# Ledger of designs, part 7: VH-VL binders against StAR-related lipid transfer protein 4 (Stard4)

Target 1, 199 residues: StAR-related lipid transfer protein 4 (Stard4), of Mus musculus (Mouse) (q99jv5)
Amino acid sequence: ASISTKLQNTLIQYHSIKEDEWRVAKKVKDVTVWRKPSEEFNGYLYKAQGVMDDVVNNVIDHIRPGPWRLDWDRLMTSLDVLEHFEENCCVMRYTTAGQLLNIISPREFVDFSYTVGYEEGLLSCGVSVEWSETRPEFVRGYNHPCGWFCVPLKDSPSQSLLTGYIQTDLRGMIPQSAVDTAMASTLANFYSDLRKGLR

## First folded at step 2 (VH-VL)

Design n09 (framework fv_nezutatug)
Fold by ESMFold2-Fast, scan of step 2:
Structure n09 (fold): chain C 199 residues (1-199), chain A 121 residues (1-121), chain B 107 residues (1-107)
Amino acid sequence: as target 1 above (199 residues)
Amino acid sequence: QVQLQESGPGLVKPSQTLSLTCTVSGYSISSGYYWGWIRQHPGKGLEWIGSIYHSGSTYYNPSLKSLVTISADTSKNQFSLKLSSVTAADTAVYYCARTYSGTYWEAFDIWGQGTTVTVSS
Amino acid sequence: DIQMTQSPSSVSASVGDRVTITCKASQGISSWLAWYQQKPGKAPEPLIYAASSLQSGVPSRFSGSGSGTDFTLTISSLQPEDFATYYCQQANSFPLTFGQGTKLEIK
């Protein structure tokens, strides 16, 4: 309850940041990615937004921790639930593929995950937690508060608006230019992959 | 509390279309969950046929995709299975079941009692 | 498709025994595995989800473990009502697939 409430409030705060604080990082067909300096670490808070041709519950079901995620997400290579607290609340460990010819080697994250109602839709959010078990093949990354808001599109209830806030410290020795390139592309690809995964 | 009940003909002729309906009580199908069909051939294991979300989004077993249609009627709180061009191999017990989104696809937590379908001339 | 193989296909045991049933996936499925119990003439009932989480209302003598490709269902002290067929099911990828079943019989 303490962690889930604080996480939810932080994401709602991000969702309230004014338009003029964001700078466009990447704009492709049907997806815009913005960023601003993070207040949590020496990096960026990214925002991505786009329309989905599906209802809120189906969209969020594909994103939150569950077997659907690995079917469509090209970056994620494994997902294990370490602890279940409630139907909508868990601690998960997941891994990501290497990027940019392994300039960014495979990462591992251990996140608290929480899904809750927001307005007429849903919010699925997460934040990395301390976990002592490590695997030598992966570098442990850290997600500062991250999440996905999905609400019905006004005047088109069979469509939804998906807005993501991503704030990842990849750790290790990676050139900042590589991090910047990878983050913007990963978020754009997230939308493209998810759209293909929604069956 | 939540109950699922299958209904449909127990005997279907070869080449005809099998039509089954699942009536849900104690929960509105428009409130969430995925609603699915699983069958069990005599003396054998379980085979997933497909699942639907109340908006109309469907997932079908690829081995059956050209033959199967699942639909939902939220006004009647029902969802249905149509399996076309049946043969003796489609003789089975058919179950309807639901999957909770919070642990999405991990388990079918509520099942109907099952209905026996025999394909015979 | 991901093939699920259970071992053994049949096991005989006595009341009070510790029984273990294994399930192997043909490829990695993380923790996305469920276990079901089915008694003759009845629908399957869920026992375990997410490999190790006990379904509400299921007795604590049932437990699940494993990740990746190798999974185990354990019944710590077999009761008369536990004689049934047990199925594992992967929920990692479509199509959803079940193991062939393990029949637990009275010795």
Scores: ipSAE 0.000, ipTM 0.470, lowest interface PAE 15.6, mean pLDDT 86

Design n10 (framework fv_nezutatug)
Fold by ESMFold2-Fast, scan of step 2:
Structure n10 (fold): chain C 199 residues (1-199), chain A 123 residues (1-123), chain B 107 residues (1-107)
Amino acid sequence: as target 1 above (199 residues)
Amino acid sequence: QVQLQESGPGLVKPSQTLSLTCTVSGYSISSGYYWGWIRQHPGKGLEWIGSIYHSGSTYYNPSLKSLVTISADTSKNQFSLKLSSVTAADTAVYYCARGIKYYFDRSGPGDYWGQGTTVTVSS
Amino acid sequence: DIQMTQSPSSVSASVGDRVTITCKASQGISSYLAWYQQKPGKAPEPLIYAASSLQSGVPSRFSGSGSGTDFTLTISSLQPEDFATYYCQQYNSYPLTFGQGTKLEIK
């Protein structure tokens, strides 16, 4: 519907941002993380990109809400699908582990999630929604539009290119340097953890 | 944790309807995945019969389309197969399985299977 | 319908051998191929999906390769528990189709 269309269009807009607008935040052997100031909040829009040794469907199936995500994602501690609207969209509630010796305490997110075809691959995207129930053991975070594009590699059709856009407001009173450190390392770790999960 | 169990009559007469039920435990059918039926004729390989998504969408093997009905009862966490007008050729071991969702409209590989139930069609 | 043809239909091997089983699709299926192992009297167990991705809990001696129409399952060092029938399955299009099976027997 309207929320899925707006979310998809926003992610496609992020995917169209020119190379020169991004600044490298972290670069390791098989993944590059960039960032630019967010237009949605006082923080950053992060971009990460790397090659996966697997086909598009299996990569995205491990990322989208479902039974596979918790098997490999070290940061995510729980995932509950609260509502199913259609086969490719839902509202989910998930929690994350504390970071940096609990300077960043465990977070909880409630996101609308939507997966749709994109070119010869897939886009799985999400955005936080209002949810009245809060749990005292977690701080409610907020995801501005986020998503993962996955497309086949032309020279190697058993491999795919995974590009992520992450725009998370962790909320609370956290030093900006701690947020910056956590976000860059979280995205790099996402790739290494996913690669192990796909093995 | 996720377990599937087939149940139903082991002997069916020719021209009657074969009816099997798959009971799922450890996972809710309404939480996603495709839920399917696969059979194996004596001494032969595997044949996909069909799959259902909890919304009611069904997909049948074209060779069996006019004879097959698959339905789901989410309140009992079960799904069922009805195969009408059976003949001796329908004698097989019948398996139920959970199919990984492929793209948005297709069932992928089975990641959990029932033990299988033997059905003999004999007069 | 996409026809899946396995070769050989049966193979005899000894513990420690390297065994290769081939699966051919009648038309291109990209990498949307799974491999199953079935022991007598038991349901099929998934081994590999997406042509080359190992299912969790499956020993590393199993590997898959290929894309398009030609696919291979390899067991690098055969163990006693590996004697079984192996099936390939395409999930690129409906109807889902399986190969006829390859029976791996003790030499």
Scores: ipSAE 0.000, ipTM 0.440, lowest interface PAE 17.3, mean pLDDT 85

Design p01 (framework fv_pabinafusp)
Fold by ESMFold2-Fast, scan of step 2:
Structure p01 (fold): chain C 199 residues (1-199), chain A 123 residues (1-123), chain B 112 residues (1-112)
Amino acid sequence: as target 1 above (199 residues)
Amino acid sequence: EVQLVQSGAEVKKPGESLKISCKGSGYSFTSYWIGWVRQMPGKGLEWMGIIYPGDSDTTYSEKFKVQVTISADKSISTAYLQWSSLKASDTAMYYCARLGRYYWGTGSYLDYWGQGTLVTVSS
Amino acid sequence: DIVMTQTPLSLSVTPGQPASISCRSSQSLLHSDGKTYLYWYLQKPGQSPQLLIYEVSNRFSGVPDRFSGSGSGTDFTLKISRVEAEDVGVYYCMQSIQLPLTFGQGTKVEIK
């Protein structure tokens, strides 16, 4: 309970950061990606935003841990729910594909995940937790607070605005330029893949 | 700009009660832990405890959990440190400070500090 | 509780000369998340403590580059490349790998 409240408040704080603190990292046709130096680690907090041609509940149901995530997400290669606390929160373990011709090898994450109402929409957020078991084929990465806000569009209620905050420490010995390139591309691909996956 | 503003100096007698305050501004008050630190005259820094104002979750140092109460009122962005019965040994400077990172049980640090409240307890 | 020990307890430095302060912890401050939770604070005379260095080697906002932190495990060092008059005060190391948060006893830095 304490962790979910603190995590939620952290994401709301990110969502309140002034426009002038963000720098554009990547801008492609239907998504903009910004970043700013992270206060949590020696890396960046990324923000991505774009319009979805679907209602809030369907968009977030495809993002939160559940049966549909692996159907559309090209980066995620496995997802296991390790502990269920309530319908809206769990601890999950997931793995990601290698990137940039395996300059970034496959990663493994263990995250607390929480989904809650936010204004007229939803927030699905997560943060890595300690987990002793590791798998040798993966490098254990760490997600500082991350999350996805989804709210209805005012004059088009069949559409929604999806805003993400991603703050990932990939760990290992990777050039910072490779990390930066991968993160911006990952977020742009997230939007294009999700748009194709929505039914 | 992040600021923590503490209440003014206090002069008290042993046995009296006291409540000092720490008001935060320039950031989301409910999103950060607030800690209290004691500095006895001419001595070093001692951590007393912390509070998360969003839900009033508290953690005390074992030394201080019987001696003081930490509370917060999120509607006015203010944290409090309180004694039911002061002792001469409570004479010290008391600082409040914001903790940057404590949402997951590790790694928190005191980033911005209040100016301090001097508490003098003498007969 | 983790005990933090600083050396020296006091040092007097000629302006423009370097200064070095050591901090030793009773157990490793390296967390399983790969981070080391060691911090340096400065308390100038009559003022509140201020954060100088977080997580061993990262300078806090507004801290001049003449300050640097280093170390690993249980042994840490704060260095000032050229001490200026405004650097006078008491320096404290702190650990946050576990509660309670604990500070070193402090190192008083004075100008000759």
Scores: ipSAE 0.000, ipTM 0.463, lowest interface PAE 16.3, mean pLDDT 86

Design p02 (framework fv_pabinafusp)
Fold by ESMFold2-Fast, scan of step 2:
Structure p02 (fold): chain C 199 residues (1-199), chain A 120 residues (1-120), chain B 112 residues (1-112)
Amino acid sequence: as target 1 above (199 residues)
Amino acid sequence: EVQLVQSGAEVKKPGESLKISCKGSGYSFTSYWIGWVRQMPGKGLEWMGIIYPGDSDTTYSEKFKVQVTISADKSISTAYLQWSSLKASDTAMYYCARGGYTYGFYFDYWGQGTLVTVSS
Amino acid sequence: DIVMTQTPLSLSVTPGQPASISCRSSQSLLHSDGKTYLYWYLQKPGQSPQLLIYEVSNRFSGVPDRFSGSGSGTDFTLKISRVEAEDVGVYYCMQGTHWPYTFGQGTKVEIK
């Protein structure tokens, strides 16, 4: 009955979804972004995949809540750990920059985060939780289960394969075309920014 | 029906500026990439760059990075290719193409081309 | 940049006979997502390029079944089972696996 166990199992289920259920949303910068209708809300579950020129531990350490995330992630403007349960498990609050000339205003998210081993690699996953404190300069968004799988490449041990699943309800009154555009571009930019941020 | 309609042929002198257009219709303009391809007389095809009109995310081929500017105006479903100062070596046919999304990524529909002639 | 090499550069075909064009890439076109982004385009004289085949072997909408694509990794082939007069033009392979996307040099197909 653990939130971490349920979250992990949900991400593994996403990772097993058949290829024919996904539709390509965007492809550029050696990254493919797919989407399919979400079963959690009136929106999309996005999948992104690309190769990193780095080992699993270093890639995931740059993604999970910690000191390095803000150094490279152009979308994330703040990150605070609100509650720390153990080394790989916390509740965090983070904020994102406005998008599309502020058609999408800055958002705030409060997520439970969990990092665990997966096959020969790692999974870092999250899901929004209820948090009563709100800040008027941000719209509170909601992340349904999301996460990043990173596994080593068999014939290239200095490289890894990074696969992400993102399922975000941005809330507010935003045109659907703007949401679709922003989500696909955000995922492609995530890979470009991470590649530049890796040491 | 999906269409990409490009602006008409241009005859220019070296040093002049130029902006050519590609107007999309029959589809959601902000949901597809627009790419620009150059074909010099009697030569093959080469990619110049691509733009995602919904957020103006643009990627250039290294060769063209400083030569041209690619932009889009989603309110009128039009993409642009612009030179600040033309050279004789810019004489070519320029095509725009739509980047498709169904089961994979591909450029499916192409404009009719804009012939640009630069001579003194 | 990935270099795409086509052979032959020109091909003269008797009407109704088959034609085959090869395309070789300087590195594997298998993307990290498991797909191979190899395309075939036809440019008829005085016209813009038109998509024939996407992702190695899939015919684009409206493309006759006499066209087929095959291959994997670095070696790809376009086959026309029976060449018709309307098939005259320059055929290009293109890779979309890595930016910048690159075309082959083109293969000119003519009728004898």
Scores: ipSAE 0.000, ipTM 0.462, lowest interface PAE 15.9, mean pLDDT 86

Design p03 (framework fv_pabinafusp)
Fold by ESMFold2-Fast, scan of step 2:
Structure p03 (fold): chain C 199 residues (1-199), chain A 120 residues (1-120), chain B 112 residues (1-112)
Amino acid sequence: as target 1 above (199 residues)
Amino acid sequence: EVQLVQSGAEVKKPGESLKISCKGSGYSFTSYWLGWVRQMPGKGLEWMGDIYPGDSDTTYSEKFKVQVTISADKSISTAYLQWSSLKASDTAMYYCAREYEYVWGTYDYWGQGTLVTVSS
Amino acid sequence: DIVMTQTPLSLSVTPGQPASISCRSSQSLLHSDGKTYLHWYLQKPGQSPQLLIYEVSNRFSGVPDRFSGSGSGTDFTLKISRVEAEDVGVYYCMQSIQLPLTFGQGTKVEIK
């Protein structure tokens, strides 16, 4: 409960950061991406926000670990649930495709995942944990606290607002400009892919 | 003092290319989105798209995505709106405007406008 | 696209009298962050648009206090308590909650 509580509290702190602390990194097709220097590592905390034409439960069910995620997410190439602690809590291992003509080679992540109620909506969050087994074809990346808030729009309850916080250490020697390009593109693509996947 | 200065009026024929400019001064050009708004003669305002000059990232209204290209040259604090082939229906006043700090999608300072007339 | 509808399209006001302009959106402009992304612009004859009010009721720098905005959800109002000669022009509401950004068709305010 301690780990999940700390993770939840950290995401709520991110969600409370004032607008003037964020720098717009990208604004495309109904999604805006911001960033600010991370407090966790020598990199950036990214924020993305956009409207979904679907209800909170369906949106979050497509995002959290489960059978739906790989159907729509172009970046994610595999997802295995390694341990279940409770209905809303697990450890998962997932892999990502190479990016930017393989300047960023495929990565592997092992994350603690937790889904909980937040206001009138849901929060699905995660953070990387230590895991000894590695796969030789992947570089092990590390996610500092990350998550997705989804809340219904007032006076438009069939729509929801999806806000993401992503804070990823890709490891290796990758130019910062490549990391920035990949992160902004990943977040924009996440929204467009998810919108196509919601049916 | 924040100022946006646009290029002068243009008179063109259908099929010709055109590139108009908007030069920012008095602020950090690379830190603010810069939008383009069209106003056809006697008509209202129509948002075309915007650009973040720091990384040249752009957004477009779907209606304008194929018609125009938005770009910027941060070394001279100048944004551009460009047509490869003008149509008579492109006749309008074109405004550039800077996004208001902290208020997404709202424009606080506007250029004086560039009148583009396309006729044979 | 969110459709913005203004009423009236035109109004003539005697100097010193109040004026009121309505704006309706096809969808709620309230964001989950608690802000409502509805803004008002004024375009004086022969001039560029200028920001008057942002997020429903906040006056932009230098805007006289005779201008006030109000409303919520889908219904919004811009009021001028005492119309002056310098207030003539076309007033536009605009939403920025969803791309593309969309403006109302405009309301022309002129002196009788």
Scores: ipSAE 0.000, ipTM 0.472, lowest interface PAE 13.4, mean pLDDT 86

Design p04 (framework fv_pabinafusp)
Fold by ESMFold2-Fast, scan of step 2:
Structure p04 (fold): chain C 199 residues (1-199), chain A 123 residues (1-123), chain B 112 residues (1-112)
Amino acid sequence: as target 1 above (199 residues)
Amino acid sequence: EVQLVQSGAEVKKPGESLKISCKGSGYSFTSYWIGWVRQMPGKGLEWMGIIYPGDSDTTYSEKFKVQVTISADKSISTAYLQWSSLKASDTAMYYCARHKVTYYSGGRYFDYWGQGTLVTVSS
Amino acid sequence: DIVMTQTPLSLSVTPGQPASISCRSSQSLLHSDGKTYLYWYLQKPGQSPQLLIYEVSNRFSGVPDRFSGSGSGTDFTLKISRVEAEDVGVYYCMQSIQLPLTFGQGTKVEIK
C-alpha cells in the first residue's frame, strides 16, 4: 500500500482499539487523555478526546498544515511545507518550544501529512520521514503514526467530536517521567488552545 | 467481537481446483492483513502468505508463491486461498488469521484465528 | 529464513506443577526499535491456535497470569507456574522480525 493509504489505515486501526485497552493518563474538564504501550517503539500511544463547538471542516482546517496552525498552537514555533504532492498531501517540517523549563529542549519534526474524508468527517494524519538536513538549535524528534479524527455530533451538528492519536519519540536523553508529564500536558493544552483559536 | 469464519471441509481429487474462504466481522476488514497458515496432519504450523484487503497487496512465503493464490473481496469482508491444481501433499488444515502489522513492518503477529478448513486430497 | 527450535518436544506434567518451554532462534529477534519480535501460541486439541504472549513477555487479553514469557536475543522461555488441565495442547513460538514468519516445531504438553 502507498504511504497515504497505509498511514490512513493505521490510524483507523488505532481508532478501533477497544476501550479496555486504554488507561487514563489525565482527565480535566472537557478532555480525557489515555495511553497504552506503543506497538511501534519503546514508548506510548496517546489518545485524547473532547467536544469542539465548531464544525468539522473549520476544526480540521486549523489543525492540518496551513496558515492557521501557528495562530493558536502554543507548542509549535514554526511550520514549513517542504514538498507539496497534492492539495491534501505534503511533507512539512515544524519545530516545538522547550518544555518543563527546558528539561525537554526544542524539537524538530519532518512529517508526511495527509488529510482525507472519514465517515461524515475528516482525518488529518502524519508520520515522520527521514530528512538529512538538521538544524543545530533543535533535537530531531520522530512521530510514529499520529492523527486527528473529527466527526459531527449527532443531535448537535454545529459541534464536533475531536479524537487525537499521538505517538512521539522525543529522542535525546530525557527521563520517562518528564516525557509522560509533557505528553499529558501537551494534549490537554492542545484542546484548550484550539478552542480559543477557532474563528 | 472480532471473528473470522472459514468455509467448510473439502474433499477433492488430485488435479482439481479449489477456493476456500475466510470472512471477517467485528472490525474494519480493510485495515488489517489476513494471513494463511497450513498445518499438515500431525505437523506444525507453516506461514503461507498475507493479503491487505484494502488494496489486495499480497506477500507470499517463497515455498507457497507458485502453489496458491491469495485474494480478497473487501465488499463482503472475505479473503480467499485457492489452488489451480491440487496435489495429495496439499492435504492439511488451513487457518486464516488476522495479522497485526505495524506501520514499519514490525509487530507482525496473529491475534485472532479462524476455526480452520480441513482439505483432504486423495485419489 | 530464521529457524526456531523448541525444547523439549513433549512434556508430561502433574497438575499443579510448573512447566517450562524453551525456544531458540537462529539469529537475534531484537529490532532497532528496541522490541523483540517473539510470540507464543497455544493450540488446544481440536482447536485453532490462540495467542498467549506477544513481544516476549506481554500476556494477550484473557490469558491467565500463571503464563509468563522471558528471554532476549536468541533464547526465550515460556513458563506456566501451575499447570491446569485446560493448559493441555501444543505450544509454538514464532518470530516476526523477518518474512517469512516462522514457527518452532511445537511442544506438546500433557497431564499425567
Scores: ipSAE 0.006, ipTM 0.497, lowest interface PAE 9.6, mean pLDDT 87

Design p05 (framework fv_pabinafusp)
Fold by ESMFold2-Fast, scan of step 2:
Structure p05 (fold): chain C 199 residues (1-199), chain A 122 residues (1-122), chain B 112 residues (1-112)
Amino acid sequence: as target 1 above (199 residues)
Amino acid sequence: EVQLVQSGAEVKKPGESLKISCKGSGYSFTSYWLGWVRQMPGKGLEWMGDIYPGDSDTTYSEKFKVQVTISADKSISTAYLQWSSLKASDTAMYYCARQYDETGYWDAFDIWGQGTLVTVSS
Amino acid sequence: DIVMTQTPLSLSVTPGQPASISCRSSQSLLHSDGKTYLHWYLQKPGQSPQLLIYEVSNRFSGVPDRFSGSGSGTDFTLKISRVEAEDVGVYYCMQALQTPYTFGQGTKVEIK
């Protein structure tokens, strides 16, 4: 279907946004997180970027829906594949742990996921879809187009550059200051957790 | 005016607990890392650890991980450094300091508290 | 841990003369982002430390232009073009490339 093409094109558009449109949200030595107002909802589109000391295939295999995601991603508490369409394409349901002493209660997401080649690397992207079955212990969140680009570093092909775009509506009654804090920290922590999880 | 104001000097006996404070004002307390630095009498500076008050994320120097607890209460813009059981070797001046981020780098300490002198003796 | 070594440990200067302090790190402080995470602080007698220079060569706001920083990789220098009485104190370099952040031993600057 055309959904994968539209999602892929949207992520490529995000990847082309000029530097001066982004505002630094959190900066640590190994990761920079930026944000700009989202054009999809009343929130932010976040961008994160950092170097991985590993090859593209191994990095993306740990990120996309599969056997390794739950091993390193402590925020993600469950992952169920609801429908398989083709090898790199599925609909999945996953849950996340509560955050900030449960000011942000556990969330549930149902996402279309697609992984495709990009330049000399890979793009793994996703977007929430409608799913009527809800679990009462979770608040249903919504991911607007999100994704991870991973390309080899020139002159250092055993290393890769990982760039993420995250655009999550957590929904529910959460103070905006808590949302702002949690999103930037979660993205920075994603990198440190992934670095520890790489085999 | 950006300021960090620390609690007053303490005189304690070995084995006692202690919690000292560092209150920020004049800036967004939840947006900057806040570090703790020890200076033993006549000695240099030692970084102990830091906290991001927005989500209470902490980093510790391995040497201090088991000795102290760093925490923060963002509702009153105050960070804390706590010992469950003081030792004579904890006698030192303790500084809190804000990590600089005007250029987007959160590593240099641009604003320092006045220091809290902790004396532990029997 | 990254070890920071300062030379000299003490320096006595006649007012108006230049002074230089060296700082050496046990490994390069250059990050893959192109920045070098080396900072300089001054602690005047009885006072808290204050930031002088961040990222090798950038003077912090309010710091007089007689202070300058230079260097790359593992070797760094803080220079005072003409030392004044108010410059007395202990100077520290610090690396912030990785935790634990570490300081040099300090260089005590005194007036002759």
Scores: ipSAE 0.007, ipTM 0.486, lowest interface PAE 9.7, mean pLDDT 86

Design p06 (framework fv_pabinafusp)
Fold by ESMFold2-Fast, scan of step 2:
Structure p06 (fold): chain C 199 residues (1-199), chain A 122 residues (1-122), chain B 112 residues (1-112)
Amino acid sequence: as target 1 above (199 residues)
Amino acid sequence: EVQLVQSGAEVKKPGESLKISCKGSGYSFTSYWIGWVRQMPGKGLEWMGIIYPGDSDTTYSEKFKVQVTISADKSISTAYLQWSSLKASDTAMYYCARRGYTSGWYNYFDYWGQGTLVTVSS
Amino acid sequence: DIVMTQTPLSLSVTPGQPASISCRSSQSLLHSDGKTYLYWYLQKPGQSPQLLIYEVSNRFSGVPDRFSGSGSGTDFTLKISRVEAEDVGVYYCMQSIQLPLTFGQGTKVEIK
């Protein structure tokens, strides 16, 4: 099995986790964030879900590695595509802004990224890969399997349902309460920023 | 100048309670973890636990969870290590140490206090 | 828990001669971020421990260049190219890749 097949199957498994296994971490207008203990590392798997006032293709095109991501995403400060394998598949290096008055300093990630059809919509997913070069100004973080499902709403095909699964090891000695606060806020801000960035 | 100043030596009897302190200065106290390390007479270093003073998030070594309580008071930049009932086996040097963050990564235990000698004897 | 094993436990060195201390971990200290979470500390007689080397091979601020660290995975070495009187003390390796933090049992370096 290839890395893309394994990654896709893992995200589909997350998407099938029963409602009663999730605990609400944050609920704000038009987005809910849940979490459960991760099976991949000593941290949490976060789930976020909300409605987008746009079609699947436009939503996912703003999320996947490409020219539009930095235009709207307040957390992401740089994005370099290191290797292109196919239209829907690459290895990218990106950096994130410091959080909580720099209690969480800027991070760097090197991820394999893959976008594929899922039901009547799309799945854009990623996972960190081994990469020996580090930059002193960043702490190298690690993304266990993560991704975004986007499917059309049955009642309103011009709208879509965006569901994300994030499980990030920020590395270093960061208080768990700071990680929890940052993750929940980051996911809520992701939705708010994306909604403003669409069109 | 980063400095950790610990409270003075203690001589106690078995069964007595004790609370020793570690005061940080020269840096943002709430932005760094403080760890506690035990060194029994003539023995090596043994990690007991760690606290983040900004929110009192605490993690203990399994061996020490029941034996001690770690706390912090961020208003006076001070961390504490506490026993409810001392035993002779608690006789040791106790160090506090800062878990530093420098140049994009953490230097674990980059600065240490001078140590507090605790002697428990009948 | 990760077990850290040091050899030798004690070492007597003539001033100006090199010294070498080994540290072995029960599992790899290499993280997927490319860093190896291995540290070396020196405790001089009557003093607190002080950081010498961070992440295998990087000298901490103020540490003389006669100290060098090397290794990968589970096997690590601290070398002193020319031991001086001020280098007397107990040397400890430590891992921080996972909790609980664990130290080696220490290597006592003495001048003869």
Scores: ipSAE 0.000, ipTM 0.450, lowest interface PAE 16.6, mean pLDDT 86

